# VH-VL binders against o60147, part 342

Target 1, 175 residues: o60147
Amino acid sequence: MLEKNKYLYIFRHIQTNQVLLSQGNVLKKTALFQLPYPLQKPVAPNGMRPAKLRKDHWVPLLKVEFPNESMFQSVFMQLLNYRKYRSVQPLTSDLLKLPIPVRRRKIMRQEVPNTIADLADILNKEKFPENSVRLQLSDKSDSEYADWPPSVQIDSEEIKLSRGFREKTTVDEAR
Key: E = the ipSAE of ESMFold2; O = the ipSAE of OpenDDE; V2 = 0.75 times the mean of E and O plus 0.25 times the DockQ between their complexes.

## First folded at step 15 (VH-VL)

Design og8 (framework fv_lerdelimumab; at its last look DockQ between E and O 0.03; V2 from the best seeds 0.00; counts 0 for: pae O 12.2 > 2, placed apart)
Fold by OpenDDE, look of step 15:
Structure og8 (fold): chain C 175 residues (1-175), chain A 121 residues (1-121), chain B 109 residues (1-109)
Amino acid sequence: as target 1 above (175 residues)
Amino acid sequence: EVQLVESGGGVVQPGRSLRLSCAASGFTFSSYGMHWVRQAPGKGLEWVAVISWDGSNKYYADSVKGRFTISRDNSKNTLYLQMDSLRAEDTAVYYCAKDEGYKSGWYFDYWGQGTLVTVSS
Amino acid sequence: SSELTQDPAVSVALGQTVRITCQGDSLRSSSASWYQQKPGQAPVLVIYGSNNRPSGIPDRFSGSSSGNTASLTITGAQAEDEADYYCNSRDSSGEHLVVFGGGTKLTVL
């Protein structure tokens, strides 16, 4: 049975800073499909999509609570599309001048701020009701990567970092 | 081994207060929400309250809202239930239960043995 | 708030199969969990996430769900399975609230 979930969790890899989107606070193995294959982007290392999900390598980056599942789904899909689009874009001349390993690392390091920016952009476009979306970050300073619309209420508290999930309990602010 | 041990139960008169404790061990207490569940004699299970891992979020059953206060001390691995303005209908065995998240739901994977609270004139 | 309903009592012959059903709107959006409670004891989790067994729970216990219902099935009931069984789920009116069914007393004949 499918659970109606209006919570978006974004996880980052502790080493590579790659990001994974999750519906709910538990990272699923299927989330690995979000990572690009080298065939899709030449600069992508073979290791960008590991064969197995090591949950202990992923920590929560942020949590978003949407008014309902439909809004969640809309934003979730748009985020995926933004990422796909980015993955197929040509590399800048500056990046091309760098050795492949360095280039790959640099690209991966941009995933966190890019994802946050993408989220903000999407939310700005969606124009949800004021204070209808709750955003909680593992690092509050990450909110500075983007301008947030009035629909977003940034939580003053940071989410607890846990491997593979925010926390095992489902008790969060629901209102 | 996960252990939950409730204490503080007893016999009290209506209108009085009682504070229950639940000592937790065998797991990272501060990583989990905790619940109180009660069971009146010969009756079913009734959810009472929940508290988030850090105590920042609390929810109560309507039947106890405004009278009961759930809290925790993570430094002591202890869950509390302050029960004020007790009523006869609050008579029950009170269980502390560990919250566990799952993809599509909640469950309580561990329960204490409970402590009996009797509210009687 | 949401409500979960269970039959108050069911019987099963030793070695036979019995199905205990829980019904409620919350089950449309949340998985059910099941607890076994024997007299004078605390509840014990027997099924979570519709059909997951915790360690130590016999494989004769299984779960299923359909629509607004969830079921606990005991295939090959044993004498020790005689107990009260409770379902629970999230409350559909509040995602972080919990609701229990009224319980089902299982008698093994």
Scores: ipSAE 0.000, ipTM 0.561, lowest interface PAE 12.2, mean pLDDT 85
Fold by ESMFold2, look of step 15:
Structure og8 (fold): chain C 175 residues (1-175), chain A 121 residues (1-121), chain B 109 residues (1-109)
Amino acid sequence: as target 1 above (175 residues)
Amino acid sequence: EVQLVESGGGVVQPGRSLRLSCAASGFTFSSYGMHWVRQAPGKGLEWVAVISWDGSNKYYADSVKGRFTISRDNSKNTLYLQMDSLRAEDTAVYYCAKDEGYKSGWYFDYWGQGTLVTVSS
Amino acid sequence: SSELTQDPAVSVALGQTVRITCQGDSLRSSSASWYQQKPGQAPVLVIYGSNNRPSGIPDRFSGSSSGNTASLTITGAQAEDEADYYCNSRDSSGEHLVVFGGGTKLTVL
């Protein structure tokens, strides 16, 4: 069914605050290719691409429901390109003043607000119908990193997944 | 005074390898993403590859993916392009370029003079 | 979709105004940069961010952008402006990061 291709899932690393984009609500090992290539002299926390996916390190940041697969694919590809574009930009003067380990940590900490801002920038430039895109966050205050277009409806309910990878569970009364 | 000087071009047979270098001076090399751009004789500009300030992010054009490797040595202010499995269509002048940075686009403010790579038998 | 299209050639009389255009879907989300290339020389940046001149570029060079189109305008063209002109942008696809137009050869008559 095409329903899987209408949803964008974004995960955050619990230590580094790095971001991974996913087409499904469960991260695949191939998502690790979005992380930087390992350097010869890493410092911890280093944020480099690990050999395997640690599912307990990645929690939900947000998810987005799109009206159709075409809109999803367009936004997903653009968001990946925004992140690649940022990764090769020159360092700002503020970052240049920092020792390299501190600098690298600050760059990683910028990924959450930067990804949210980039998503909003893409959505503001698209011509989607009013309220056609539903945004759900794990922390609603994260919506404050950006100004959202009329096409975006921010869900009043935060994401409540306990492990960030499992489908919802419901307790029924057997009465 | 910003300078970028490419070297390592030459004539090589198809299937062989070649390594290009770009010596940088006049700016803080380690704070910039660096690019390779090529131009086949009589043709337009074609972007080839980019590397992030610390070398941890690398991206390539489809035409060279899997055959070319971009790298840098920040202690020597030098950018590299390792070109493996060379083909006739790789024949071009290869430029290195510096991106000064502009949030919504590219800003390649300085280019080297280029080095010619000719792939023929 | 991420292709940038330029007219291959354009002519202008000395002292007249000329506009060189660049079209592509990526320009809706990316600013354009413009590069001048004279025969046997490396490209030189003349416009960035669609409408900004780097230091040392004459004010007869200007840029603009609207929708999916970027334009480079040379007011009062001089003989030295005869060159090839390339635009570039970000790529909105996952295949490439930087896209150049095919180039426009400007002839000053």
Scores: ipSAE 0.803, ipTM 0.906, lowest interface PAE 0.6, mean pLDDT 87
Fold by ESMFold2-Fast, scan of step 15:
Structure og8 (fold): chain C 175 residues (1-175), chain A 121 residues (1-121), chain B 109 residues (1-109)
Amino acid sequence: as target 1 above (175 residues)
Amino acid sequence: EVQLVESGGGVVQPGRSLRLSCAASGFTFSSYGMHWVRQAPGKGLEWVAVISWDGSNKYYADSVKGRFTISRDNSKNTLYLQMDSLRAEDTAVYYCAKDEGYKSGWYFDYWGQGTLVTVSS
Amino acid sequence: SSELTQDPAVSVALGQTVRITCQGDSLRSSSASWYQQKPGQAPVLVIYGSNNRPSGIPDRFSGSSSGNTASLTITGAQAEDEADYYCNSRDSSGEHLVVFGGGTKLTVL
């Protein structure tokens, strides 16, 4: 029958390189709770301004197609957990010599290579059928951040940033 | 050389609050995630909470979420656990633990001696 | 309840080998670490990352991992090895970051 939620949509922030995971092709405000560092500073001394979801600041990084919802849920939850684990791990010695703001910026910039490496690590540990997982990237060179198992097929067609994760439309093609 | 010393434990009545402290020395405190782990009398170890190096990220066990607050003061090399709305099942020795986790697993290389919290009338 | 399963008790004769086992789905994707706890004392790390020993831990302690199972082996058990042993790993369910086994009481006969 109809397969639900077999796609994982991964977005990156155009300025900070931070990553958001989504079950749908459109980001929800709740996805911002994944961020280890908020995008906005506190508004008041005894309060905090909630991060605002600026959809125009997030672009596609990659799309993952799984053969079924069970495999999707397993990988999605593991990726979210990897992000939590990384957020509380000890700092490496190269980061300790940097001022705190520079340190945070460097940590944020590593989210793209880290997320790709974590995805590959999860897929290498899971015994999925050959060519059962399809990856489509916005920039195919990002696939070089990891060694992929035989279960993964990388799509030759890149995601066009102007369309996001939307399917082609007659309007987009006519313009 | 590495030392973790807990304090603040005692006997408290249900519904009251208590704040635990953990004084750290012998390592660069501000570079490590820090954890609280508890152990009820005669029972096993139960993870309670963790805080990241700068305090930006905090995670809690479901049993304490909304009642306990973990915090740290890197200028004083001190970890805290604010315990609100205490229940009898919170009775335990509370350990401060240093995180040396790595990508394939988690481990605690140093533990404090613990501080006993007894919640009873 | 713990996501990691350990037998509550095990016995070994002085000088003999004993194997303590920890089982759970979290171990398929995360290494186990092992802690020794003696009465009235804090836990002490004896094995991390499946089979690494911290400085000062005797070489009679070793670890192994296969599938969803991790094991702590004490080769040539000594009287001072009598203690409770706990395993831990990352929590695969994502509700907690860390999960502990229920503990195994080792008696040296």
Scores: ipSAE 0.683, ipTM 0.834, lowest interface PAE 0.8, mean pLDDT 85
ESMFold2 (binder alone), look of step 15: mean pLDDT 90; pTM 0.930

Design og9 (framework fv_lerdelimumab; at its last look DockQ between E and O 0.02; V2 from the best seeds 0.00; counts 0 for: pae O 4.5 > 2, placed apart)
Fold by ESMFold2-Fast, scan of step 15:
Structure og9 (fold): chain C 175 residues (1-175), chain A 121 residues (1-121), chain B 109 residues (1-109)
Amino acid sequence: as target 1 above (175 residues)
Amino acid sequence: EVQLVESGGGVVQPGRSLRLSCAASGFTFESYGMHWVRQAPGKGLEWVAVISWDGSNKYYADSVKGRFTISRDNSKNTLYLQMDSLRAEDTAVYYCAKDEGYKSGWYFDYWGQGTLVTVSS
Amino acid sequence: SSELTQDPAVSVALGQTVRITCQGDSLRSSSASWYQQKPGQAPVLVIYGSNNRPSGIPDRFSGSSSGNTASLTITGAQAEDEADYYCNSRDSSGNHLVVFGGGTKLTVL
């Protein structure tokens, strides 16, 4: 019997500070559709964002281990939804006086603190058992972006990716 | 003060196309995500689509995905909905709606008066 | 399904209190907002963030939430409160950003 995935990986883009969520330690090209601001301009009217996934441009931000697949799926879907909600939220007045490219860069830089805060918010609302969720952060200071519930144990050890962290070249990898 | 005025509704045959417009005034249009919400005759409210402040992000209800396209022109304070491959079940009053984002939950603080789209032979 | 459930109709006597309920899993993690709609008119926001009133909405309108249920309470119902009432929240299923209740027709007797 094969066990379902219990791990959530979040990666940070080294140039833009945008984040990607993954169900494992392999980042698929289809994950680029999560980005609120594309790395390349959209090509198709249906909203496709053909961008090259460069594994050298993404570093692990955090890894979460859940006690079972059901809890993982609940948190993963809620995080994806929070990213959609944030992508259409109103701009603050300080952003409006900035030129559009500078404005976008400033918004993108907020994705790391926002994603960490959203993860903590979801975990606080879900009422998981004490010490049942293991959180590993690449930088321990990133834990300060949020207040964590008793269900979370925080480790600062290095996040290991699979040897041969692979780029998928087709959009059909969304399975 | 804040006004949203929809236009472009009418009677159209199945399979045809129609484009709706929403003219906004009284607020900083480019600062807000904008939504389309519809209501079939005698039925409830159904969310259709949203567009982010600069148009970089667009989301659609499954019932319209692939057939409808939301867009905006911030220089004209105008929101659009291009409706292709129209079906009888798309018959509804279409409202343009403004929201204040997700911090307080999703809420639409201002609605237009609506424009009626009737899809029939 | 993550769609919000409302009773289709409710009645209240003039001057009495009525409670309209909205139920769904999305309400466990999201605030409800409430809209009043009169025939031939656009919806009007009456409550947002579970219990906040927009400027101009009478204080007889209030909201509350508990678990998977949100409620709109009208204390001392007036004739002009006769309308359809809709709730909405964020969609927990991930298929939409927003989900609405089916609506409740309030009759003031």
Scores: ipSAE 0.704, ipTM 0.844, lowest interface PAE 0.7, mean pLDDT 84
Fold by ESMFold2, look of step 15:
Structure og9 (fold): chain C 175 residues (1-175), chain A 121 residues (1-121), chain B 109 residues (1-109)
Amino acid sequence: as target 1 above (175 residues)
Amino acid sequence: EVQLVESGGGVVQPGRSLRLSCAASGFTFESYGMHWVRQAPGKGLEWVAVISWDGSNKYYADSVKGRFTISRDNSKNTLYLQMDSLRAEDTAVYYCAKDEGYKSGWYFDYWGQGTLVTVSS
Amino acid sequence: SSELTQDPAVSVALGQTVRITCQGDSLRSSSASWYQQKPGQAPVLVIYGSNNRPSGIPDRFSGSSSGNTASLTITGAQAEDEADYYCNSRDSSGNHLVVFGGGTKLTVL
């Protein structure tokens, strides 16, 4: 009963609050391409460089179930693009006052609320059927970062996983 | 007064390299994402690349990806475009542009005068 | 690849009102900005955020948007408004981030 991917998984880094988007409940090494390149001797095209993946440093933030793969793919690509748009935005005057390392830390700590707000903005602009998108959060108060459209049903149960362990979703039919 | 001045254009053979510079003044260069936009003779505007305030994020149009490298030196208020493996279709006036920032779209409020790159054998 | 479509040319009589349109799916989620380019000159921003005019741009320039279409309106067109006009937007479905329309040549008669 394995279905085509219709789930979006979003992870948060336990220390930096950086965010990674994933098609599966286990982060793959290729998710690291979403991270910015290190500034010291940046050498890669597009300014991106994979970081070492420590799966114990990435915890669930939220999960989204879409009606089908096409809707998932659309939202996933738009969300990746929203992150790129934000990455090239000008600094605010408050950030300019700060030393560069502090500035970077504050920008990274905004990724969680920004990603949640961006997801909601995308869903508000798309014409998805009512209650067709199920959202589950690790911390339900994080839903307060955005106003959600009628298409979104927020699951009453929080995600209980505290580490990035894969959750089995189907029964092995070989039993 | 915000000013952006491109330089480094010229005539080069296909397969060669060229480096463009954009000197910025009249604003806090470090705080802004910066773009390169090009225009082939008699043609429209084509976005080329963008770099974040500290250079940690860089994005490119597919037509130049892997051949062009955008960079910046905030201590010199200068934006760069390294163009390798040049092709005839790269012939254009190259502009640098400043993005003032807008939450739902682009806001390129200042442009340089452009520098001409001609790629011909 | 995402695209923004503009008519290649439009004309307006001196003192009359003209609309220049820009169409594309990306405009459903992205605001438009509009750039005026006179021959031999760099582009100049005339509208951002679909309907906002930057300082120094005459109030005869205005913008609007609806669905997948953005419009630049020039009320009381003057001879100096003769130029090429480009819209741009974010790329809603691709990876280019910035998309420009093909441009519209405005002729003031």
Scores: ipSAE 0.809, ipTM 0.904, lowest interface PAE 0.6, mean pLDDT 87
Fold by OpenDDE, look of step 15:
Structure og9 (fold): chain C 175 residues (1-175), chain A 121 residues (1-121), chain B 109 residues (1-109)
Amino acid sequence: as target 1 above (175 residues)
Amino acid sequence: EVQLVESGGGVVQPGRSLRLSCAASGFTFESYGMHWVRQAPGKGLEWVAVISWDGSNKYYADSVKGRFTISRDNSKNTLYLQMDSLRAEDTAVYYCAKDEGYKSGWYFDYWGQGTLVTVSS
Amino acid sequence: SSELTQDPAVSVALGQTVRITCQGDSLRSSSASWYQQKPGQAPVLVIYGSNNRPSGIPDRFSGSSSGNTASLTITGAQAEDEADYYCNSRDSSGNHLVVFGGGTKLTVL
């Protein structure tokens, strides 16, 4: 039987390009705590952390299938740590020269490529068995943000979007 | 551990109705479509119906279309099959199965133990 | 509706290799999955996506596809492999979303 909870979904906010990690294809409200600026309450798209999770504002960026839940958990936690680490790093002089709103937008725009790169880095370090990790992207070009280890098999098919936010399911495709 | 437990089966006369339930646990129920598959005694597997994760889409086999209604309650992690106008040929073990897709394919990674429905006069 | 055709019965000697084949037009555009069913039990997924094994499935099970055919191969058949095997795929005809083969009864001699 297939292992449960072995699917990592990474979602992208359609306006801000912020990134949320999810175990499974349904975002939970608690996922909002992943956002790097918890002390501020502006509303999206200009805000860092919206008060409410609008699922329709988040679309799947990529899907990762791991061989088992333990591997999933390991990578998931590492990804969170990578994000946390970046959030506490000093801003570059270039960024500091920008107005705060512009700075924030610029930082958020980097979340997608950074997250992809983080994922690749983590997977490179984990050295999972060859072709044991299946990666599917909403945009194949996003795979270019990183070099993937042999453990990763990139699907030829892209993630399709359902109405709103989540991956289009097989049932949805029947339409 | 993923578990699917069907219930509601029994013996019923033709023309009557029966409602099956499938209690799901061990996975995020609302994330997946769910299927009913049946198997007549001594026969093969026959797909019956599918419902999308949010219940917005439902599809049926021609053999049950207009008679059966698939539904779900995500708050209860339960899948249902309302069977109306039952016929003798509906006699089967009814399985609930978890939907899973791989590229262009459909498959069921988890099955319940099944519940027997016998339609007999 | 689209149909998947399987041989109703095949036999294999213990330790030998057997291939169960499924044929149908739907297989041209959809990957096949395979299920093992033992008497009185629910089906168990053994192969999906043509050649992927779920956790817990022995590596002696493998899948392949070619054209309008898909095959389940058991390399080194064991006594416990005696069962009915069903293939399935997405139905491209639109009448059914999912179609199953008629099943193959595998006897291990």
Scores: ipSAE 0.053, ipTM 0.702, lowest interface PAE 4.5, mean pLDDT 87
ESMFold2 (binder alone), look of step 15: mean pLDDT 89; pTM 0.927

Design ra1 (framework fv_lerdelimumab)
Fold by ESMFold2-Fast, scan of step 15:
Structure ra1 (fold): chain C 175 residues (1-175), chain A 120 residues (1-120), chain B 109 residues (1-109)
Amino acid sequence: as target 1 above (175 residues)
Amino acid sequence: EVQLVESGGGVVQPGRSLRLSCAASGFTFSSYGMHWVRQAPGKGLEWVAVISGSGGSTYYADSVKGRFTISRDNSKNTLYLQMDSLRAEDTAVYYCAREPWDSSGFFDYWGQGTLVTVSS
Amino acid sequence: SSELTQDPAVSVALGQTVRITCQGDSLRSYYASWYQQKPGQAPVLVIYGENNRPSGIPDRFSGSSSGNTASLTITGAQAEDEADYYCNSRDSSGNHLVVFGGGTKLTVL
């Protein structure tokens, strides 16, 4: 039997500002499939498999503790759906007139505010009990990207990562 | 609610042509790459063809190159497979399938399939 | 050749763990995805990108990959898991952008 998970970790890439969602305090190589723009050239031009996961390039953005696994799964799946929805929307005319590298950088830099806004939107639509969802932020100013419902308690404690988080940096390492 | 519905299958003689359709609903059709995958009776799955969301790029399995043409009409949310010079080995259930993002190479939604039988 | 190889059949006792394997050179570069197919039905995606489950897929399904081999594990097999299982991956070696394994028929008891 597997243990129930009620924690969501969100990580930010230190160079590109791209965001990854994780179902725990360990970032797995498969999380790279969430990215619309690769961090490095794929093995093949149309490659699906990321070449490397550099765990030292990812830092915690926020951690969310839910009352139970059912609520966690609902919010996690909705965040993945919001991300997919954003990836299929037409680009604005302002973005389209920018050179491709500049355009991609601008889109990537918006992932942090967008993810925080999406999380808040989902939590405002769900009817969770008051102070039942605990949110920890690495940078408290990031809470200002959204209005939070009464179900959310913002904690000032440091986000704790597992001992293995930054020890493995290659794509074929499991665990 | 994503739905894919294939049609156009039937019995056809060798050397003839047949056109399959796949009606899509519940998502922004033009934003997704679409594939055809077939399965001969009692056999495994075989990839046939892909078309990009815009229709600008197409790729085919070697077994169908030069005989089959994949196309789409984004205004009608419909995917097509034009099958020319049909052979007995083309007998299969034909599925249309959605690729969740470019170059992912897997399919999150499948239609129910339409049977094509190539025989005398 | 870009073929993915699966054993044609495997059996598992109700409640026990079974592993279905997929092997091919494309798996060195691309992750495997797994589909469940029951008689007369379309395939259903059960695992993608090595070890991700779509919504609605039971947690007894998991995936793993090492080198040129990918595996689908069903922990605590149920009667309803009896089906054909197919792996697939990207492939660029022969202009076949997608390749499927030959399928494995899982029998429960």
Scores: ipSAE 0.000, ipTM 0.463, lowest interface PAE 17.6, mean pLDDT 78

Design ra10 (framework fv_lerdelimumab)
Fold by ESMFold2-Fast, scan of step 15:
Structure ra10 (fold): chain C 175 residues (1-175), chain A 120 residues (1-120), chain B 109 residues (1-109)
Amino acid sequence: as target 1 above (175 residues)
Amino acid sequence: EVQLVESGGGVVQPGRSLRLSCAASGFTFSRYGMHWVRQAPGKGLEWVAVISDSGGSTTYADSVKGRFTISRDNSKNTLYLQMDSLRAEDTAVYYCAREPWDSSGFFDYWGQGTLVTVSS
Amino acid sequence: SSELTQDPAVSVALGQTVRITCQGDSLRSYYASWYQQKPGQAPVLVIYGENNRPSGIPDRFSGSSSGNTASLTITGAQAEDEADYYCNSRDSSGNHLVVFGGGTKLTVL
């Protein structure tokens, strides 16, 4: 029984609250293309340093298990499209009234609630079998950002990994 | 309503400097990121530089890094491009362009451009 | 790669439909925007965010995207649509750099 790619791994940036989607439990540099805001500030006169993936700056937000690879691919692509769509919407008048640093912080902070809401919206539109999609969160309270369809089963066990979705080493467990 | 007017272009010898200005009107200049985009004669559009709304962040195309400096004066509604160590390859019409919101990556208004010719 | 590729030239008969395409890796993550440029004039934004038209842009202009490809469609081309068309997007570096396509010269026959 070969297990195909049916997992979606979602990461959160520890400082900015920005979100990255991944097909594997380890982020690749290509995931940085998803970011709405740069991680490094430009330094005059040299401009901005090349974007580099610092895996220690990204922690698990949630893991989604799908019944098969086809359903995973559909949901993953739709989430990327939702993120893409959000990037080109005009800012609301309320946001435009805020000072730029406050506005940016507020927008970035909304990525976690927005990603969870988008995931739930996609799963509500797709009529998957009951209890066929399993969510495992790092913080179960984050599930409250959305209303979930009957197809979704939230795992009672939270993700306990501190870096990525990798298991803690024997050394990490000893300390 | 919204207007961007470039000035400061001209003929300049290689290795010299030139400063471009872009006068903005019809909108709250201090709330918009601003860009410079250039176009060599008979060629396509090439992005040059961006400056954030406050002037606190700048980014440059690799072709101009270390030679060009983008800056702004929000009290005068003016964007600048300081061009040092000019090369023949810098010959182009230079446009200033407005980004409608932070990190949108496109331009809703453009100036009419100012021609910079780098020639002996 | 963050480069955007466009065909250099395309022709359309008056009143017919033409499609101009833009391809690049960045288009998987960011929508293309489209600009019209007539000789001696500044570029004018005609489409942004897949298929949004700025005020004053005729409804014959529309946009679409799929995968790494974006398209600008002009339905019922008019003589005044003869121009160069450029696509642009954010580059794939994640650093908010902007890239343009090479441009497509549209000739209305």
Scores: ipSAE 0.012, ipTM 0.604, lowest interface PAE 8.7, mean pLDDT 82

